# Ledger of designs, part 7: VHH binders against p49116

Target 1, 238 residues: p49116
Amino acid sequence: EGPLLSDTHVTFKLTMPSPMPEYLNVHYICESASRLLFLSMHWARSIPAFQALGQDCNTSLVRACWNELFTLGLAQCAQVMSLSTILAAIVNHLQNSIQEDKLSGDRIKQVMEHIWKLQEFCNSMAKLDIDGYEYAYLKAIVLFSPDHPGLTSTSQIEKFQEKAQMELQDYVQKTYSEDTYRLARILVRLPALRLMSSNITEELFFTGLIGNVSIDSIIPYILKMETAEYNGQITGAS

## First folded at step 1 (VHH)

Design be2 (framework vhh_brivekimig_d4)
Fold by ESMFold2-Fast, scan of step 1:
Structure be2 (fold): chain B 238 residues (1-238), chain A 123 residues (1-123)
Amino acid sequence: as target 1 above (238 residues)
Amino acid sequence: EVQLVESGGGVVQPGGSLRLSCAASGFTFSTYSMSWVRQAPGKGPEWVSSISSGSSYILYADSVKGRFTISRDNSKNTLYLQMNSLRPEDTALYYCATGPTLLEKYFSGRDYSSQGTLVTVSS
């Protein structure tokens, strides 16, 4: 019956690959993204409420929300990653390409629109100056979403989501007491996460690391990793 | 031209071991993640294992974890799969792969093709 999240769940530190390349390349982007994904999944599996739901429910929840967690992580770690530089370079390269056929041109436009939505989301979070506690609770709210198809423990998931919302409210009211509307400004940003295409996120950030397999197919293996093995992934021990 | 050449397959008894190799050429191998994928007769492809460019990230399918070890030698442009405690259900055509990402299509334009190496586990 304690708090949903402890101070340990507020700490979210991304270790970037080193050295940074002189020119942006697919390998650096995919390795950086994979570290963030593993950090995000490690964060989720460390929550006692999440563990209490059991392996099948844990897998279903993370499969449903990994893109939302990943996008929140991109926003939180945007400065460490130099995300705006990465996205601007990708957009510039795509815009300089000549359309070779109509299907290719349509795909380029879809990708550019996705990058624009991601930039807008990260900019909105930066303007709000979202802190580590707020990010932790926003991640908890999206993790404990009871409305994904196929979930079986929906009432318990909903209770954990409500607990996350209540604890976020208590935190914001105490820490930002002078700003009556801050919580509302933060929460109205969350629906945009569900408009982000997980397929485009995967193509931009992950297929260079995992080959032709989907993130959905590897989630069960990541969640089953032993702690030492998992820590090796999030720190990039090589 | 991108080339991937798998080797090391053969016939072994259950409980045996094999080491597969994938020789890569025509691209900067050291900057790409690599995977092993297998296809049993009459079935679709099944992902087996992946390794990042610098070996910092290694993933295994649950069915092979603890039995198989993926590794790479960037100085030789070669990917390896050490297979121990082989089972009849490991019988498949094995191939190495790195699928082109959206970024690879726009930045490098590479096409990765492979031919596979047959592994048969039977008494």
Scores: ipSAE 0.006, ipTM 0.341, lowest interface PAE 9.7, mean pLDDT 80
Fold by OpenDDE, second read of step 2:
Structure be2 (fold): chain B 238 residues (1-238), chain A 123 residues (1-123)
Amino acid sequence: as target 1 above (238 residues)
Amino acid sequence: EVQLVESGGGVVQPGGSLRLSCAASGFTFSTYSMSWVRQAPGKGPEWVSSISSGSSYILYADSVKGRFTISRDNSKNTLYLQMNSLRPEDTALYYCATGPTLLEKYFSGRDYSSQGTLVTVSS
């Protein structure tokens, strides 16, 4: 069997809405976040191993790890997104909306801590200077995580994860041969992803969701979308 | 300021048709996905349909598939919803929203206002 990932899976180009508004509003933020989310999920969908698991398992996997994938995407696209600016805008917007809902101080604290964790994670990834291949493999590792509850085909998922890990190891060894501990430094960042709340992430980036609509609920729809427009073909005209 | 103005609602009999429009302003319409959302009396908001910025992909809720058609004219900054074979259960206040999902404040007070357009399907 061939490699889990190919060069085509390394490309991860996010296209932002253009032009950027003078001030980042909730619409811009949500659109940007949605594009990243879709890109991330469509990326997963493009992996043959992912497809081999079947639709039900695929959906379950994405439901389990979308926050982690999204967060890795944020880190990877932080510069293009101007993530720091977006996060600042989110905080400002959230503060305004929170006032209306009279959120508790504890909740505010939780949200702010989440933002901090997100910023720190992205900064740490930037400091490590993670490249496109490494991101691709890291995303694969989090995608094919067998330890989520309720998953089927866990043995196969585990095999795919191992394959991702091995390929990452080989890549790092080949590309960064002088840095013996690079693999370890990269992998130890993954636990930070598990500390982040998907609910809070959704609140921050997808505040436009109303009612019972959630990322969880729309994942099956996202996975059924065509990939062309979100894979670098998003333009103002078409 | 982002503005979305819905129109085209009305009272129709079951099996009838309506075409909703959403006039958008205050943002670069052509670079945003758009969606229709509805809220029936006594119920929470329900996602109806979404269309990408370039109309490359379109999604529908199962409840409206085959009956509703979402479209857009970026040159006119307008989103459309053609509703055919209307049913009583389609009765709702219909909103347009930015984004591929329910990404609007219609129920939580955000930085723009929208009144929606009422669709009533009754005998």
Scores: ipSAE 0.162, ipTM 0.590, lowest interface PAE 2.7, mean pLDDT 86

Design be3 (framework vhh_brivekimig_d4)
Fold by ESMFold2-Fast, scan of step 1:
Structure be3 (fold): chain B 238 residues (1-238), chain A 120 residues (1-120)
Amino acid sequence: as target 1 above (238 residues)
Amino acid sequence: EVQLVESGGGVVQPGGSLRLSCAASGFTFSTYSMSWVRQAPGKGPEWVSSISSGSSYILYADSVKGRFTISRDNSKNTLYLQMNSLRPEDTALYYCARFGSLYPKGFDYSSQGTLVTVSS
């Protein structure tokens, strides 16, 4: 009946760990990434349409798309995170690992290709100057993807995705009336998100997770967290 | 609720200049693209210009291109329209607008607009 998302879903504010170290380390990178991940999942769980699908469906959707949501979050928060600086530090670490023969050349090529794809994606979004409304609806489009293997309630998920697409179209066409192709330029960026490996994202940004726990394993717990616990993770008060 | 407070309208002779301002509140201004829309007496609304949230993507209606400049200051939650080489056909009420998920309404603006009159 009403719009899929509200103004609270358009506002996406990442609070970075403070102070920023002079030289980036794994702890700072992991904490920054974890805050973005928690913010992204809290964002998803706050959507009434998402809640209406039920807990089992919610868990399945987020497990399937967390990497897409996280990557959109990286692009949206690139300046706040100083993402280019983080990626440069990761590249430097990888180059040191090559020289010490700790990683295979094939694996390093895969990781470097992932970093290049991520940089290209973030640069394309920055050049389009994607606003918060556009980001919120792009996240909704990837969240409500009915085509992941093993999903139930796919007809309802598809209806929410179509609603997200309709509302994004309305916004873009009315805001940029003379640019009839802006929406197409935005939407053709989305398929690249599916080509980015969640395993490589975990390796780059979440290496410091406790006991090498996978993101898949923690998703159900994050979705069950109370708002106070989410706020603690975002602000580092925990 | 979205609140938009416009200022800077007035009476000016052809060839003159005016600078419109719009002070925004009730939403996170820096996250939205913003627009200027005008309505001439007895006519429907006409889109004038839009600016993306980061100011790097800007569009103008053909009728104002080269004469008007849109800008924004996210630290002040303010949208601007610099109007140069004004013509009698620019006479209209000017509204700053935020488009959103108000389908089928089209735009949500809560101001009375600011009147721009171009005449001798």
Scores: ipSAE 0.583, ipTM 0.829, lowest interface PAE 1.8, mean pLDDT 86
Fold by OpenDDE, second read of step 2:
Structure be3 (fold): chain B 238 residues (1-238), chain A 120 residues (1-120)
Amino acid sequence: as target 1 above (238 residues)
Amino acid sequence: EVQLVESGGGVVQPGGSLRLSCAASGFTFSTYSMSWVRQAPGKGPEWVSSISSGSSYILYADSVKGRFTISRDNSKNTLYLQMNSLRPEDTALYYCARFGSLYPKGFDYSSQGTLVTVSS
């Protein structure tokens, strides 16, 4: 069997909305997030192994792991997105909501903790200086996770995940031969993704979605859309 | 226009074998994963098997695993399904599809399918 990923799967270029507003508004944040989400889904869709799972299975996989994929995408695109600035803007928006008494104290705490975890995760990935290949394989490992409830073909999914892991190992061994523990350092970051709430992520980044639809509900649509269509379709931006 | 034409169906006894073919046209066949799906009487569409563009990845539904073999010839733009040890529950209209395309009301492209009937 050929490799799980090719060089074409390493490229992950996010194009930000233009022009950038004077201050980051909810629309800009949502548009940026939507583009990243679409890019992530399209990336997954481009993997032959993913395609082979069939529409039902691959949809279920994405539904299960979209938050993790999205978060890895945020980390990977943090500089291009100015993620720190986006997060600051989100916090500011949250502060306004607090002042308006729209959120409970417990919810505020949860949201703030989520933002913190997200920021720390992205910072940790930056410190590790994760490259494009490593991100691609990490995303594949996350994507082909067999341990989500309700999945079919779990044995095959596991095989794909193992293949991703093996290819990552080979890559790291070859590219970073002097760093014996790099693979371990990279992989131990993955559990942090499972600590993040998809609901809170959705609330933070996707509040401005057209029709107030859930990410879960639009995933099948995203997976079916043409590549050229992912810009502005969900946020209503032309 | 994308066209998928299935053939090879028929009536067989339990334990028998059939080989289905799907002739594809109107798209770059070699760049697409392909699937077989089936629809039994009174039931919704069921995914049967998928094969990646280069045949590197192959998947089967649990119900057909070990009995069916999916393959493709990209030079001929043809998808195949070798069905062995057929069972009455395999009776269905079999369709070829790009990727694993299943829609609530049908498949992504109109095709006639090929009928497989397994009966004693």
Scores: ipSAE 0.000, ipTM 0.239, lowest interface PAE 14.4, mean pLDDT 86

Design be4 (framework vhh_brivekimig_d4)
Fold by ESMFold2-Fast, scan of step 1:
Structure be4 (fold): chain B 238 residues (1-238), chain A 119 residues (1-119)
Amino acid sequence: as target 1 above (238 residues)
Amino acid sequence: EVQLVESGGGVVQPGGSLRLSCAASGFTFSTYSMSWVRQAPGKGPEWVSSISSGSSYILYADSVKGRFTISRDNSKNTLYLQMNSLRPEDTALYYCAKRYTLSFGPDYSSQGTLVTVSS
């Protein structure tokens, strides 16, 4: 029985849309976010342990945790995405919307609080200098969460989560041997992901998706895509 | 390069039916998932339905479930949408799309096909 993740699962390379516009717009943000979402789903689908749970369980797990996976992906790819610049542009737009009374004050407050939580999370991960191996196993920990309502095979999911935790611990202890409490500092960041609203994530990053389709509704379709089509979505290639 | 040509739209009374077609060229149609999206006057694009490359997986928007049927003929590079029990709120310009997760906005050169449901 081998490790939960292989070297191929540690590699996580986001290809950004080109060219980058002079001024950030909804289309660029949504295309960038969509590529990250597809990359995250492809990553999950490629894990043998995930495949072993079966299609129905796979769909239920990803529906439950896509926002957590996406947020971890945002933190990991923050530099290549210029995420801080994207978020600053969104904040400026929302502040102008308050002045022009285009949106309710309560809704703008909710969205601003979400952006603040997202910035805090990404800043925390950056300060900890989380590496690619650590990100891969943090994603595995949130993917194999046995505690979401309506899940079947919860004992197998829990075993895969425990395996992810053990392999992360082994890696951190060997790689960062001088930092006795590094693993604890990393793991205490994860509960914040459960406080992120998936609805607000959809509004911020997926406004440009076709119609009023929720991410939850399209997940079964994304997970069943052909590999070539999937690669086209991730890289923007035809 | 990639071309998508929609047809089959028209004016129909509430409760009527229409069948839309999309002729695809410039890419290997049989290997791509296809979608129908619509845009009502003054509104953003709304996803209607998607079908996988081999027709094994089909999804519908809740607003059209039980009324619309998506299908494809890979030998003819053609996507179809059978629309039954049409309602005034189905009035829109209908587009076919190769990538359903992207805003199809002005970046898709397709002309679409107009469906008007009115007496």
Scores: ipSAE 0.000, ipTM 0.250, lowest interface PAE 12.2, mean pLDDT 82

Design be5 (framework vhh_brivekimig_d4)
Fold by ESMFold2-Fast, scan of step 1:
Structure be5 (fold): chain B 238 residues (1-238), chain A 119 residues (1-119)
Amino acid sequence: as target 1 above (238 residues)
Amino acid sequence: EVQLVESGGGVVQPGGSLRLSCAASGFTFSTYSMSWVRQAPGKGPEWVSSISSGSSYILYADSVKGRFTISRDNSKNTLYLQMNSLRPEDTALYYCAREWDYGSELDYSSQGTLVTVSS
């Protein structure tokens, strides 16, 4: 009963670390990305339907989809993050690494292709002028995906995904009534998220953490954090 | 050269407290995420806690959550671990570690500081 998401779930405000360094470095990028990751995890945990699935199912869902949630968050917060500037700095670092033989050409090609796909995704979302309500429901559709390997409670997850899809449809049809095909244009963007490597996302955005500690291994700890701790992480406040 | 020097270890009874320190030199401490890692006798290294450069991102292992507090003082190039409600299973050699450059390995300090919790 009631809608899947409330107005509180539409609000998604990223607070960037201050000050921004004159030259971007892996630690600033990692801190920015970590804040977005924590904001995304806190967002998911605040959904009553998500909590209703139980701790084991919750953890498995987030472990399966964190990269898709993170990428949607990057697109939504691209302006606040100056994401294009961050990606340009990473590209410059990779070009320098080629010159110094620090990375293989095959690996650099994979990473560059990932950056290109990420930029294309963010640009497509910007061109569609996706609003906060649409982002919230796209994140919910991604979160409540019943088709990841190893999941339990798949029928309940599927029902929540269908509810997210229906509520998105109702919103788009009422708010953008003049654009008959808007929903279709939005939904066809989602499959691209599954083609993006979580391992490459970790290398690009999270190397400034503990080095080679996977996000998958950290997720259970993030989900168990108290709300005050989440707020401290996403705002940089003690 | 990068140097990390741990201190503050000792022998305590169960339920006791200790504060570990890590003095960093040879790099710009304020720009690096830092971690505490421990190794119990006969076991592999276990990650304990991490803190970002500006303290905006802090994580703890489940085994220490609610008992340990990581902090840093960038003006003093020092990392801290406040350990409360210590248990026998917390007995280990504790290392501080710096995040390395993009794609690099995590560097463990070879010194460490020994914490022994005994009844």
Scores: ipSAE 0.000, ipTM 0.135, lowest interface PAE 13.1, mean pLDDT 81

Design be6 (framework vhh_brivekimig_d4)
Fold by ESMFold2-Fast, scan of step 1:
Structure be6 (fold): chain B 238 residues (1-238), chain A 121 residues (1-121)
Amino acid sequence: as target 1 above (238 residues)
Amino acid sequence: EVQLVESGGGVVQPGGSLRLSCAASGFTFSTYSMSWVRQAPGKGPEWVSSISSGSSYILYADSVKGRFTISRDNSKNTLYLQMNSLRPEDTALYYCAKDYTEGFYDSPDVSSQGTLVTVSS
C-alpha cells in the first residue's frame, strides 16, 4: 500500500490575522487560535486513511485529540504566531485578575502551571529542531491514537498509528542518519501532550467563543464543512 | 452605552429572502465575536450562527446551514444575516449578540430588542 502521508501533508502554513494589535487582547488570541485549529482539522481531513475511517470515527478521533494536535501546532507555528508574546499577554491578564479578586489563587496557579508546561514543550521541540516531516508524523501518531476512552474501530486506528510510527522511523533514520537516538528523543516528548488540560487550553485560547459554544460541540460542524469553507477559515478570506 | 440595533425583518412568503443587519455601538466591534440568535413565540432562544472578529471562524446551526450566510463589516460596525429559502419554521424574533460566555477574560452578556421575521401567507 502507499505511504500514510504524502509531501502535501507536510505543508502547514498558518496565516495570522492582520494587523497585529499594539496590545494583545482575547479576541486576537482567539482568532489566531481558531485559524490554527481549523488548519489542523483541515490537515487531518486531507489524509486518505483518516477519510477511510468514516465520519463518525473521524469526529470521535478529533474530539479526543484536538488539544494534542493544537499543542503540536502551537509548537510548530510558535515563531509565526509570536507565541511567547501571546503567552506573556495572557500571564499579564491573569496577574490583573488576581489583583481584582476575580479568580481564586488556586485556579490561577493551575493556569500558570499549564502555561509553563506549554512553554517547556515548545522549547523542547525547538531545541530538538523538529522539522516539517517530523511534525506531520507526530500529528498523525496523536490523531490515530486507539487508546482514547469511548473509541470504536480501535484495531484499524492502531494499524494507522503503527504505520505513522514506522514511516517516522524510516524518515528519521534516512534524514538524520548520524543521530541514532533522535527518534527516541522525539517520541519521549509525546506523553507530555496528554498532561495538557484541554479545558484550560480552551479557556486560554478560545474564551471568545459565543453562546456557550465549546470546542467539543463545534468539531462535528467543522468536519462537515465543504473544502471551500475550510479554506476560507484557514486564510481568513472575506 | 453598549447598543445593538437590529433591522431588516418583515413578512415574506416561503422560499423568499431577507437580509438582517445589526448596528453596534459603544464597544470595539472589531474585537468581538458576534452571533445571531432567534426566538419563536412560546419557545426558548435558539442559536443560529456565529462569526469571529476577523471572519476566519464561522459556524451555522444545522437547521439553517446552506440557506443562511453570516457576515460582518468591521469598518461599519455592522453584522449581517442573509436569509435565503425561508421556511415557516424560520418565523421568529431575531437578535444579535455580543459574547455571552464568561471566562478568564470577562465578557458581559449583551441583549437587544430584535427584529421580527414572519414567513407566511
Scores: ipSAE 0.000, ipTM 0.243, lowest interface PAE 11.3, mean pLDDT 81

Design be7 (framework vhh_brivekimig_d4)
Fold by ESMFold2-Fast, scan of step 1:
Structure be7 (fold): chain B 238 residues (1-238), chain A 120 residues (1-120)
Amino acid sequence: as target 1 above (238 residues)
Amino acid sequence: EVQLVESGGGVVQPGGSLRLSCAASGFTFSTYSMSWVRQAPGKGPEWVSSISSGSSYILYADSVKGRFTISRDNSKNTLYLQMNSLRPEDTALYYCTRGLYPSHFGSQYSSQGTLVTVSS
């Protein structure tokens, strides 16, 4: 049987909206995050193993792991997004809000802790100099998680996750032969993704969504979009 | 510069109908999903409906499902919202936005919107 991922799955190119505004706003952040989310879902949908699980199962997988996929995408695209600048602006706003007693201290604390965890994760990945192949397989390991409640075909999902782990190991051993412990350093970073709240991710990056629409509720519709429409949504006019 | 201009609002009685239009310029309209959002007096903005670039996938807020129909004409760079069986709670300023994930009201793509008033 062939590899789980092909060269097309290693390519992950985020196209940012019009030049970064002088003053960051909710619209720019939300549009940038939305493009990344669509790119991540298009990536998952393009995997033959993912499609082989069937529509109900693959929808449940993405609903369970979208935050983990999105966070890996943020780390991978951090430079393209100028993510550090976005997070610094959010932190500055929150600090000013504390001083003016405009927001709940408990809520600000939760959001600040999430930003800190996100920065720590992205810095760790950058320090390890994670390449595109490694990111692709880390996303596959996260996507094919058999341990989410309500899943069917868990044995097949587990086999795909094991295949992803084995192919990542083979790649790292061949490409980074001089660094015997590289794979271990990479894999110990993954549990931190599960500690990041999807609700806080929505607040930070998708506050620009109008009304009570959650990412979870729209996932089935995104996964059913035609390939051409996916491509159009993730590619912006420069 | 992205520009969106809404029109078609007005005053109607409960049970009436209106058709809103949004004229888009400054970007390749046919490659973007589009959305309608509304803001009632004294309330925050709320999402109404979204349509994909090719009209293959359409979403509606539960409050408008079965009453409103979103559509687009890519040859005219225009987005539409057909509103039927209007209720007093539909009274709001209606905005169109670029993207399946609508931007916050008052962002860089903000416009004046079009006012819809439903009263007896």
Scores: ipSAE 0.012, ipTM 0.353, lowest interface PAE 8.6, mean pLDDT 82

Design be8 (framework vhh_brivekimig_d4)
Fold by ESMFold2-Fast, scan of step 1:
Structure be8 (fold): chain B 238 residues (1-238), chain A 120 residues (1-120)
Amino acid sequence: as target 1 above (238 residues)
Amino acid sequence: EVQLVESGGGVVQPGGSLRLSCAASGFTFSTYSMSWVRQAPGKGPEWVSSISSGSSYILYADSVKGRFTISRDNSKNTLYLQMNSLRPEDTALYYCAKISPYGYRLFDLSSQGTLVTVSS
């Protein structure tokens, strides 16, 4: 059978809101993050193997891994997003919230640790100079993870993950033939994604978008959106 | 069942030395490339060194090159990491890993690792 991913799945183009404000605010950060989330969901649902698993399995997989996909997307799009500037703005907001007694010291510590872990992950990926094909296959490996609690059809999911791993190996061996252990260096970075809290990602990037509704509860709706609505969310046109 | 058991960690002063061991079982050790990976407190995993099945090809991270030496004894199913000129930044939990072409899940750090602390 054909490859798990086509060239169309390598293309991952984030369109940022315009114009960028002089001082970053919650609205700009949340809109930027939501565009990346919607782009990531649209990417996943465009994969024929993903579609073949059926709607219930698709929803369960994305609920389990959206934070990992989102974080890989942040790393891949860090430059176009000016992610370091966004994270600095979040830190400044947290410091102002401490002074106004809006957040506890324990919560601030958890959030700052999360921001540090995120920065380190993105810096590690940048230093490895991960290309678009590598990112596409890393996202596929994360998406087709059979080991999340409560999943059904785990044998089929395992098969697709193995196919993603095989195709990534083939690509890396052909493209970076002189770097024998590049694949090992790339793959050893992936476990760090599971150490990052989806609740803290949600609080940092999505509070202004989703209100009192969790990302987990909106995932089924995002996956069912028509292509025109997806494109509207990605480009900010609706 | 694949098992990797790390040992040899401890507390050492800057400039000191330690030798880590990894006992492998449940697979044909002599046919696999092996790696050392470390995770510093609060940080993500960092690849340290790799060695091919026959020891003909060896790679090191720039941060450890010239200080660390990876080796293996296929007759004992054991991987080693000789660490010299240790620095405070080498403080981490150290894991051995079987390198596989197929393997996101094969870089599982579920083994306990061995703790190396470089201080005082």
Scores: ipSAE 0.000, ipTM 0.076, lowest interface PAE 24.9, mean pLDDT 80

